# Ledger of designs, part 46: VHH binders against o26223

Target 1, 191 residues: o26223
Amino acid sequence: MKLLWTSQHIKVTVHIDGKVSKMDVLEAIKTRRSIRKYQDREVPEELIDKILDAAMCGPSAVDERPWHFIVVRNREMLEKIPEVHPYGAMVKDAPVAIIVCCDSSLEKIPGFWVQDCSIASQNILLAAHSLGLGAVWTGVYPLEDRVEGIRRLFSIPEHVIPFSVIPLGYPAENPGTRDLFDPDRIHLEKW
Below, E stands for the ipSAE of ESMFold2; O stands for the ipSAE of OpenDDE; V2 stands for 0.75 times the mean of E and O plus 0.25 times the DockQ between their complexes.

## First folded at step 3 (VHH)

Design i26 (framework vhh_lunsekimig_d3; at its last look DockQ between E and O 0.16; V2 from the best seeds 0.00; counts 0 for: pae O 3.8 > 2, unsure alone 63.6 < 65, placed apart)
Fold by ESMFold2-Fast, scan of step 3:
Structure i26 (fold): chain B 191 residues (1-191), chain A 123 residues (1-123)
Amino acid sequence: as target 1 above (191 residues)
Amino acid sequence: EVQLVESGGGVVQPGGSLRLSCAASGFTFSDYALYWYRQAAGIERELIASITSGGSTNYVDSVKGRFTISRDNSENTMYLQMNSLRAEDTGLYYCAAETSDTFYGSEPLNDYWGQGTLVTVSS
């Protein structure tokens, strides 16, 4: 098995002794999909640890790394998330969810914490996918009702801002891969 | 090649019921989150109900308990069962599909839109 990836601007060949083995970085990025259906199966703690390690490896503005994470496995708590997040219905069916938070006391440069927490959230999705799990980012910030609801539900202090809720588990659906490359969005030398 | 076609609209008395259908073609229906939007006269288009590829549903408060969204992946069709209809439910009802990778939950703009079906609730 040989995997050959081509586009008008890039060509990547992936093989090990003529066969595709494990997912490389480009494959992981291009094949990751939001997963909202999960198997009734526990996610081992060691996989959550690997995912959180990957989340904290993202770049951050002035290396402020303001992220904190709440790992939620309690079924009663997961079932309450849809009450405060209008598009979080799938969270109640996930074996675990990660809440990405910003500790504003760690912020060194105003406003960049949003990008820091976005990077951490995407790394969680990508790491989960690379480990055979499915996940979805459900947005919290900047919607004040969602922010306040999640803060209250998980006893989050006033100086900490919940950013995203990411349920994850072994996938029980397999959406197709999308072709999103649009050369009209690439400008050479000038706009 | 992607097409969404709404049907089932009509004129109904207050307290009545209607079932809207959205028939889809040209894409892998089961992979997409699907939405019902409503546009009333003089008001911008608003999201009223959603259903994820996994079957999880959400509703705007004004229709909770009265409307039910569902999907049949074998028929490539999404439905909106509307009960206890009110005059304020009058409007054009649009179905929409988006890439399931949205992190907002539901964006105002979706990748694919239907042409709409008119629902009129008259006393």
Scores: ipSAE 0.292, ipTM 0.686, lowest interface PAE 1.6, mean pLDDT 84
Fold by ESMFold2, look of step 4:
Formats: structure tokens, sequence, C-alpha cells
Structure i26 (fold): chain B 191 residues (1-191), chain A 123 residues (1-123)
């Protein structure tokens, strides 16, 4: 059996090691893995710009777009994140991290900001992967000690809620492929 | 403390059968997808079979029809029934549980692996 490419099949072009690559969107979604080991290699600002552009393309509740992003490259600051995030040890070795935040003054429908920031966070992971980078979402909200620790560390005002910390860099590990499809999770017409 | 322990490996003749077991502890077994990998000498570890938390199974072509993965959630044990064994099936067999793609962080940050059980197919 041949696998056929159709005009509906989306291909994403990436630059990897000076080469242009295309990655199908379903392939990107299925092959993205959490990456916690990074090369000692800078991530160009241009790639971060592309990732944040993608992050802001997600839908949000009533188009409220409550997200803000803190880009952290400062070594001293990256090395302090593990002091306030018990599972953030890999952040000290990342060349850059993105903190996804909610500005509650932009919230239009109470409580949907979590979904909004989750969409932005996942888009960061997929965009990074499509650009040849590895990333991991380290959860902050709703854990109070993590929220307060990150808020204090980055001088985040009280009306702004840090949601996630996403370290990223060129990957130094390959966790491999997974097969997670579970038809028992699919319910036709009703539960 | 998370533990995965493989057993049931050994030396068998071509055409023979073996049943591998993977005993798990230290986590809620029924919540996780589980996997068998094998590693032949000088070759990278390869995924050969998987089973979801709901019991759905998948196999690579080279073992399809000969190997059967199963799980017993009441005994926290996964199995691999290997029939019609061939020389190419020789290798270390690992069980794994996939938890490394998490954003919560109360669990270990990587996949759990056993130490492996050796299967040798020879006359």
Amino acid sequence: as target 1 above (191 residues)
Amino acid sequence: EVQLVESGGGVVQPGGSLRLSCAASGFTFSDYALYWYRQAAGIERELIASITSGGSTNYVDSVKGRFTISRDNSENTMYLQMNSLRAEDTGLYYCAAETSDTFYGSEPLNDYWGQGTLVTVSS
C-alpha cells in the first residue's frame, strides 16, 4: 500500500542545520516529545519570534487573548528557577525559557484563561518542534507555591498569573516514538 | 519507588515459545500505556509491541501474528507471549511505562524501564 500526499496535507518548512525541511502537521503533533536535555548552543531570536507568533495564533475564549510571555535568556535567572520549581532542574541547562502568563485585566469570561494559556503553551511546544528545537512544559499554575515562587523571581505583578515555564533548546536527547491511541477513550453519539 | 522487573527470558530452539512477564510497582499501573522493546547486539533498541491503558494493542510487522502483548491490571503485570521464535528475535527485552511527557512534575520526569531479560534463539 502507497501512502499518498494530497493537496489538503499540510507541510511545514523548517531550517535544521542549514537545511530546509518540511514537516506535516499531524507528524509534528505525533512526534513531539518533552525534551529536557539541550545542547550548549544559542537559540536565535528569530526562532523565538516565530514560536511566539505561533503561540498567539491560538483561539481564546471570546477572543480575549489574555496571554503574555516572558523570554528568559539570563543565566543567573535561569539557574534560579529550580529553587522555586521542584521539577524545573533542566531549566538551568536551557539556553532560553518562555514563561506563559495570564494578564487577568484582559480576561473577558472568568476562568477560561487556563484554556487560553494552555493553547498558547501547546503551540509553543509544536512550533519549537517544527523548528528543530526541543522543549518541555513545566507546570506552574495551579500550584500555589510554584506560582508565588515564579512571580517573586520575575517580579510578576499580582494581577498577572504565571501559568507555565517552557525551557527550550536544540535537543540533546531522543526519547523515541510512542503509540498512545486508545479507542476505549472514544465514545460515539453518547458516553 | 517505581520498579519494572522483566522475567521469563532464556534459551529456546527456533520455532519455540517463551512468555515474558513485566511486574510493576510504585505507580498506578492501570493508568499507563505499556511497551515491549528489544535490543539485538549492535542495534538500537526498537519498539515491538504496545498496549494502552484500555487494552488496545499494536505490533511492528516483524512480530505481528507471532507475539501477543497483554496486561493484568489486578496483578500489575504485563506479558509478552512469543511464539514461532526465530534467530532474529534474539536480544534483550525491556518493558517500559510512558510517563515522561508530563507537565505536572510529581512523578519522575522520564519513562520507566526495566533492566531487561535475555532471549536467545539457538539450536
Scores: ipSAE 0.142, ipTM 0.582, lowest interface PAE 3.4, mean pLDDT 85
Fold by OpenDDE, look of step 4:
Structure i26 (fold): chain B 191 residues (1-191), chain A 123 residues (1-123)
Amino acid sequence: as target 1 above (191 residues)
Amino acid sequence: EVQLVESGGGVVQPGGSLRLSCAASGFTFSDYALYWYRQAAGIERELIASITSGGSTNYVDSVKGRFTISRDNSENTMYLQMNSLRAEDTGLYYCAAETSDTFYGSEPLNDYWGQGTLVTVSS
């Protein structure tokens, strides 16, 4: 582990030696944070493959697995994403982004694809985190302007729906962790 | 308690400049993405500029090249420098902070909003 100083004097611990950080599932879930600042460092293809493998391991409605993934490394394309995504500013700074899409022709039950792609997207985030990368889920669907913008940029067919854009990179920030547990949201036996 | 307080609004002539400020308290300012919204009369509130926790900025086309968003984490303050103001820039300007670690969904699902500061551009 090496401590890197960011321009904002944020101390981050990064694995420079390409060693995969191992953590258990609960740790990954609990400690995962949205990362919106990245090092000027490429993400190896091997890590992307592992992340995509994880993305495809989630459940889907009646096992329909409607997801497709666009892996974007082209600098010009990454820089264009913020033009159609108001919350996508960090994408232009990432070395890679994954666009999660739904092929509607693969749907067995209408509407559940949102859940399916959500699960895939979350698995991407968790896998990235477990591998020592930072990522953030930027929603595309169901906002029509974003959907059409991403569709146009990447020439996505009409029957395929872009769902999320997830920039990835080695973290250049450490937001820490937060406690999201709220007992008031738990109801026993009845509301 | 989380607070966002906008200031710097006023009346200016077309072509003029204003600098808006948003003073934040009650949360870890440096960890949040921040946003400027505006709402003209009879129009829905619109996002016009954003700055991530990492300092990356984004603008809508209508303000690109004229407006600059910035942040000072040491002062817990965000700014919007507005140059070359136009009549269509008239509206109530809001500061917002994004929820920590939620995906960017529809609508300004920002957790925290200020009361807004009025900008009037008129001859």
Scores: ipSAE 0.023, ipTM 0.513, lowest interface PAE 3.8, mean pLDDT 87
ESMFold2 (binder alone), look of step 4: mean pLDDT 77; pTM 0.762

Design i27 (framework vhh_lunsekimig_d3; at its last look DockQ between E and O 0.18; V2 from the best seeds 0.00; counts 0 for: pae E 5.0 > 2, unsure alone 63.7 < 65, placed apart)
Fold by ESMFold2, look of step 4:
Structure i27 (fold): chain B 191 residues (1-191), chain A 123 residues (1-123)
Amino acid sequence: as target 1 above (191 residues)
Amino acid sequence: EVQLVESGGGVVQPGGSLRLSCAASGFTFSSYALYWYRQAAGIERELIASITSGGSTNYVDSVKGRFTISRDNSENTMYLQMNSLRAEDTGLYYCAAEYSDTFYGSEPLFDYWGQGTLVTVSS
């Protein structure tokens, strides 16, 4: 460290704090909302890497980890998603989307891949939120017309099942939080 | 039966004020985010203001500083205080309650809409 010429030389140890998300996990879960409007601003690759790392941290049936992810930034491709996904209109306005897929050749327990990919998809939403991004899960599976449309558009092979399309970007809306706790949904010991 | 009923619309001169209300029944009002939309003739409904179940508010730029949204959960009623009204504020004003944090569709799914109350700003 260079000292000012007008003062005595001082040796100091400086701790450099890394940029780490400071959002509490319960806060992230409670405040995450589906975001469908995005700023005209690129999402750095670094943030996408962190989100995908989080996506792969979820548990899976017998540790099968059947998930694969397609990262889509190409404008033409993003603009085509609404043509095969009737509720994916906001995807054309997103700077990036993540397609969560199952590779069925990695299944060890038949049929649990839906839970596995759901866990990865929710982790993407929470991680994006914790990094200051907004995202929305647009459902693909089990709707066969959406599955086949997305498979065709991205040349996804027959043994790979597209599960969800998650557009994300810096949010351009704030729907706020909701108090959805309902104690009547809680059953002690029995139904 | 779920209902949203807007009231308080009318004819007012430029620069005037109106207070709209949205009375709700048949659902747990405090659990819903609530919205005001405006529709001018020949134009799609546009979002004007929103208020979350926790009371956080948002406004579009064209009404910021002039309009104030609020809610009274004890009366199951949302309000829109409109000040410094302009001719461009003329339109049919709707309230809506949003329950949608869904992964089936892409847009907010409004469970309920009102019938609308007309605001006319004219000399």
Scores: ipSAE 0.040, ipTM 0.451, lowest interface PAE 5.0, mean pLDDT 84
Fold by ESMFold2-Fast, scan of step 3:
Structure i27 (fold): chain B 191 residues (1-191), chain A 123 residues (1-123)
Amino acid sequence: as target 1 above (191 residues)
Amino acid sequence: EVQLVESGGGVVQPGGSLRLSCAASGFTFSSYALYWYRQAAGIERELIASITSGGSTNYVDSVKGRFTISRDNSENTMYLQMNSLRAEDTGLYYCAAEYSDTFYGSEPLFDYWGQGTLVTVSS
């Protein structure tokens, strides 16, 4: 392999529906869809590591980087998530889920941790898509019942805030793409 | 331009069946999660069944095993097959659409609502 010494910068090649494709950043952004049905296939730890690396590469307010991640593969634990998240039914069928959390002790500027954790969550979705996986962001914060439910289920300390639950796996569905460009939302020079 | 049109309501005897349809136009139907809500007299509007863009379904306990939600993306239509109907199933049934790329995922804010179709279960 010519690129062993620079493996971290190698472009990702993905297998989608049995075909090899190379996905650039714009293609990944435009074709990423929420995926809620997964194949009964294990996701390799190496892919989860790549996704979490991408999650931590987002911009962060005053570089506070308050995110922590819980990786859940235990079937019994995945099956309990829908009890505390009303629309999390798909999580019990996923091979793995990532819980994005904020460690409030790492916060340097009040309130910006929400943006930090949103960026991390979106990077997880984009990285998963680029690697041939499907994922969906299921919101936790700011819904207090979901926050406390997830906290209790995963023994999360009081100073840590669960932000999102992201199940992921090899997709068992292929939803259509969207045309969302609206030029009426673009203003030149001023309103 | 954008609209949801419900149909299939009517009067039926207990134990009977009805199939509701929700025909959509003016938006990318396949991208949306779709919902059936019921409004009964004196009761808050409640979620009865949901189907994601990918076809994952959920039901309120009172209708599990009796109602089946489905979608046909080629026809831009969502269905609710209602079997073994009971008096308590009486109400105005609303079709609602939420953008399927939502991260809210619970009692969601809806982009589109239909006008409703009335189901009356009486002997």
Scores: ipSAE 0.254, ipTM 0.638, lowest interface PAE 1.8, mean pLDDT 84
Fold by OpenDDE, look of step 4:
Structure i27 (fold): chain B 191 residues (1-191), chain A 123 residues (1-123)
Amino acid sequence: as target 1 above (191 residues)
Amino acid sequence: EVQLVESGGGVVQPGGSLRLSCAASGFTFSSYALYWYRQAAGIERELIASITSGGSTNYVDSVKGRFTISRDNSENTMYLQMNSLRAEDTGLYYCAAEYSDTFYGSEPLFDYWGQGTLVTVSS
């Protein structure tokens, strides 16, 4: 897979509601929503490359970068994911999904891989949104049945742990915006 | 006040049909994924069907081809059409809702539950 640009140099021009615009970081964060309905439209490989580049730009514990990514476009495989993931129904409707995995052999400090893969997963969501795509984080780890199901389905080695399945596509829904600010969750200097 | 109210349960003979409804109020219905659970006597509650906010559906194998989950956002109501009912389908049927912007976890992460409607399949 050809990495075109680093996350630091990505100039994102997105087509949102018929307009081409740039989306800044705060806008991406504040306006991102889980998208579970997609257009019958393929996602260009270039966008996937940019998303994966973003996924790999997050920090990790002692820079261990334990993540691996499976890009799934095969329709048959996409349709099988809901069989092992009861919350993954929308995956069958997406043109592509990214499975975020941890290679345990790359861990330098045990346990931080969950944070590392979470950061990678969130970056996928933000990048997708910034590029005019919709995505949703479907949790795999730490649910054993889902982990094993995805493992078997994709022949994932025992030392590699599937963490999340993220379907992506051009949005066919608009969930709207929400206000999540809660001053009660902010503590100054001490609890 | 948030409410999920199931209805449509009753007694039916094997091979019969029922249509359950879950009427929702007090929250933005269209932004929630919805689920049907059931619990037979002495058995743990089980997920049987789901529908995302986007309308994608999923079923457990035991009800595939017999049950159909659907939603009407204009009426804030979810449905479960149950055909070809079997004795093993007997149980209390629950409606559950999860906010769409939550990554899908486990049953304990559901935001809302109904009180259930009883379905009895007996000859």
Scores: ipSAE 0.162, ipTM 0.628, lowest interface PAE 2.9, mean pLDDT 88
ESMFold2 (binder alone), look of step 4: mean pLDDT 77; pTM 0.764

Design i28 (framework vhh_lunsekimig_d3)
Fold by ESMFold2-Fast, scan of step 3:
Structure i28 (fold): chain B 191 residues (1-191), chain A 123 residues (1-123)
Amino acid sequence: as target 1 above (191 residues)
Amino acid sequence: EVQLVESGGGVVQPGGSLRLSCAASGFTFSSYALYWYRQAAGIERELIASITSGGSTNYVDSVKGRFTISRDNSENTMYLQMNSLRAEDTGLYYCAAEYSDTFYTDSPLNDYWGQGTLVTVSS
């Protein structure tokens, strides 16, 4: 909350937030798609602040909240990500990426940090979409080569585990519509 | 039932052209990224061309300018137009589909694969 009051007073960012924040939650969930093509357009810092605030609002096992985030805007660093993350080829073309990390020293119950960081990653995707941005979750954990590559590239301590890399920007593609509702996966009272 | 069916392979002389088709059924085609892979004898399966659900294309350098990937969402079909064919283009060509809303991808782990169609470039 206070990040918006202490940040630069960018009226354009306030107007963008006001417009896109009118998206209903169910609409946001149903219409969010992975976006891998971005406009050559800067993402305001205030939007990143809103996204990270939303990321930290997810439920967490025993309220351990082990997540840490690295915000990457440096072009040279973004261009190095595909060298250690083959699935991350689109990251080099994004104006910004967020790396979701787990600080294992904050873990209170073994193994649940994966769920915690998954929830944070999904909240980033939904928040970005609600703000008129596109994003994609590129998996890092549990692929050992990707974990180690991202750790070395961003000087991440050994007790911190990089979980996902999420490039984001204003979308330059519009993926097709889909209907994922499958009533055969719903069982009433018993299997 | 999910299926991808390739067609259009055959024998062609160097410098010739072929158009491969990949007909899809059993999933929401427009929401998937689509790929053409090539597997030559003694060589690992190689990604040749891709097209995203939004229509963005990518090509391996060896085919760039000679091959064109396209999709027709109304027909649930992806195409690969191959021009100026070379002996090195000989191989089994596979189409593959990956749900575009995935956070884990690797070429051997695409969601759906076809059975392949053989392209032989020889004089």
Scores: ipSAE 0.067, ipTM 0.450, lowest interface PAE 4.3, mean pLDDT 84

Design i29 (framework vhh_vobarilizumab_d1)
Fold by ESMFold2-Fast, scan of step 3:
Structure i29 (fold): chain B 191 residues (1-191), chain A 123 residues (1-123)
Amino acid sequence: as target 1 above (191 residues)
Amino acid sequence: EVQLVESGGGLVQPGGSLRLSCAASGFTFSSYAMAWYRQAPGKGRELVAGITSGGSTSYADSVKGRFTISRDNAKNTLYLQMNSLRPEDTAVYYCAAEYSDTFYGSEPLNDYWGQGTLVTVSS
């Protein structure tokens, strides 16, 4: 058995095919999968707002919070992303994408913005999953051709660094469950 | 139905040339990274050459400068031009399709393999 009041305190509401399902934080982390196929269905602005709120709640080095986000819904712009991102073909079929950026002028400690933007990217993936959406992190930084391609396409200033492109939508695939726990990677007290 | 069908293998003398082809069907070819692997008798499969969906290429040190990988997205076909062939290049050559985005791609990795084409370099 489990303690019901603790699950009530930490439950996250998930929307699945318009239905609402409850998911706790651990379940959200363990069941999130990369989703690259999306329904031809609009994602409400309210859900994007919730995802971006969650993205900004991540820890950041010296509380620098250097992240900025570009929300892309324009079909012509989404269709151009594969031209500058060789592994971003699925983005053109997504109803929306979020570009995670670092404003280097907000950086307080050199180099930690990469970790900050990684945390923001993961929070976007987890928040999307918890809300019944699917998403995938397509890598931009540190691949300079992708960084400059995305920068030019979205008129990003030189002091701002595009870090990741995350297409998202209602999932049109269900890859199933993963069991990734490997006790051989856990060392007690010493290596 | 997903298929990768290799062709163009055969017997060739040292210093000769062969062009391998891989005809792909049943998936969005242009969205996948493609690669050529080979397996010599008694050895594991080794990566020979790779090409991303965007056209960026990579080569094993053993074939760099001699082999050229290319793709024709309109024909859903991958090629390997093999020049200055050596006896050590004798192997079964396999076409493979790798899932988009190797950096943050997650399981499942959709690696499709062809049946292979035999290349023998001998006098």
Scores: ipSAE 0.014, ipTM 0.194, lowest interface PAE 7.8, mean pLDDT 83

Design i3 (framework vhh_vobarilizumab_d1)
Fold by ESMFold2-Fast, scan of step 3:
Structure i3 (fold): chain B 191 residues (1-191), chain A 124 residues (1-124)
Amino acid sequence: as target 1 above (191 residues)
Amino acid sequence: EVQLVESGGGLVQPGGSLRLSCAASGFTFSEYAMAWYRQAPGKGRELVAGISSGGSTSYADSVKGRFTISRDNAKNTLYLQMNSLRPEDTAVYYCARHSGEYYDTLWSGPFDYWGQGTLVTVSS
């Protein structure tokens, strides 16, 4: 019963014509969904700025903060992403996409940039959701063909590694929320 | 207990049509992306068509323009309308549920439940 009670605190949110409903952090985490269908509606630059500010606020190994971001609004460029990313078909229909990159020259400790860029990517998804937008993380690293394709398409220098492509827009679908609490994955004191 | 039960398979001549159904139970159907897979003898499972919880669809190039995936959330049922069937479409067709969030498209990510399948034979 205690376990069922805990799961009952998962909130449902609604995005109303791009207006943002107030969410606390737990609600935002629990109700964020991958959104792949977008309204034909522009995302204001001010919202992108807020999302990128949030992206840079994550913890980073040795505070290296190796992330760089490319903001893509050009329709011709968005339409080319599916040519180099086989699972990025929805990107061509998004009003904007953010490419999360690692500048390897900023690395202070080898390999932790993957975790740093994962944190930045998740912060983008959560911030977008809190602002009434929908987004999805499409994977680039560690798939060599996608890394090379995205690098070439956006003139990314060799010392910079594209990590993820995140299309975003006002959502045109509502997949609802999930109840994912699984007590069998929680071990008290020992395995 | 999650259950997916396929129906509608059978023997049909080339150029014919079939409609497959998948009855889902044991989970909130409307919250999950669903897919149809097929497996021909001696081959691996091939993703045929996928549909998101919001209704966005994707198709394998081999079936585009011939097959239509749809869902009825009120009836917890997934459908595959198959037109202009070819001998190459002969396979066991499986209904599948995508598990949880995935950060690729409907063509990737884990499928955590499958039905037992329904056989479609296209031959003259």
Scores: ipSAE 0.016, ipTM 0.368, lowest interface PAE 6.1, mean pLDDT 85

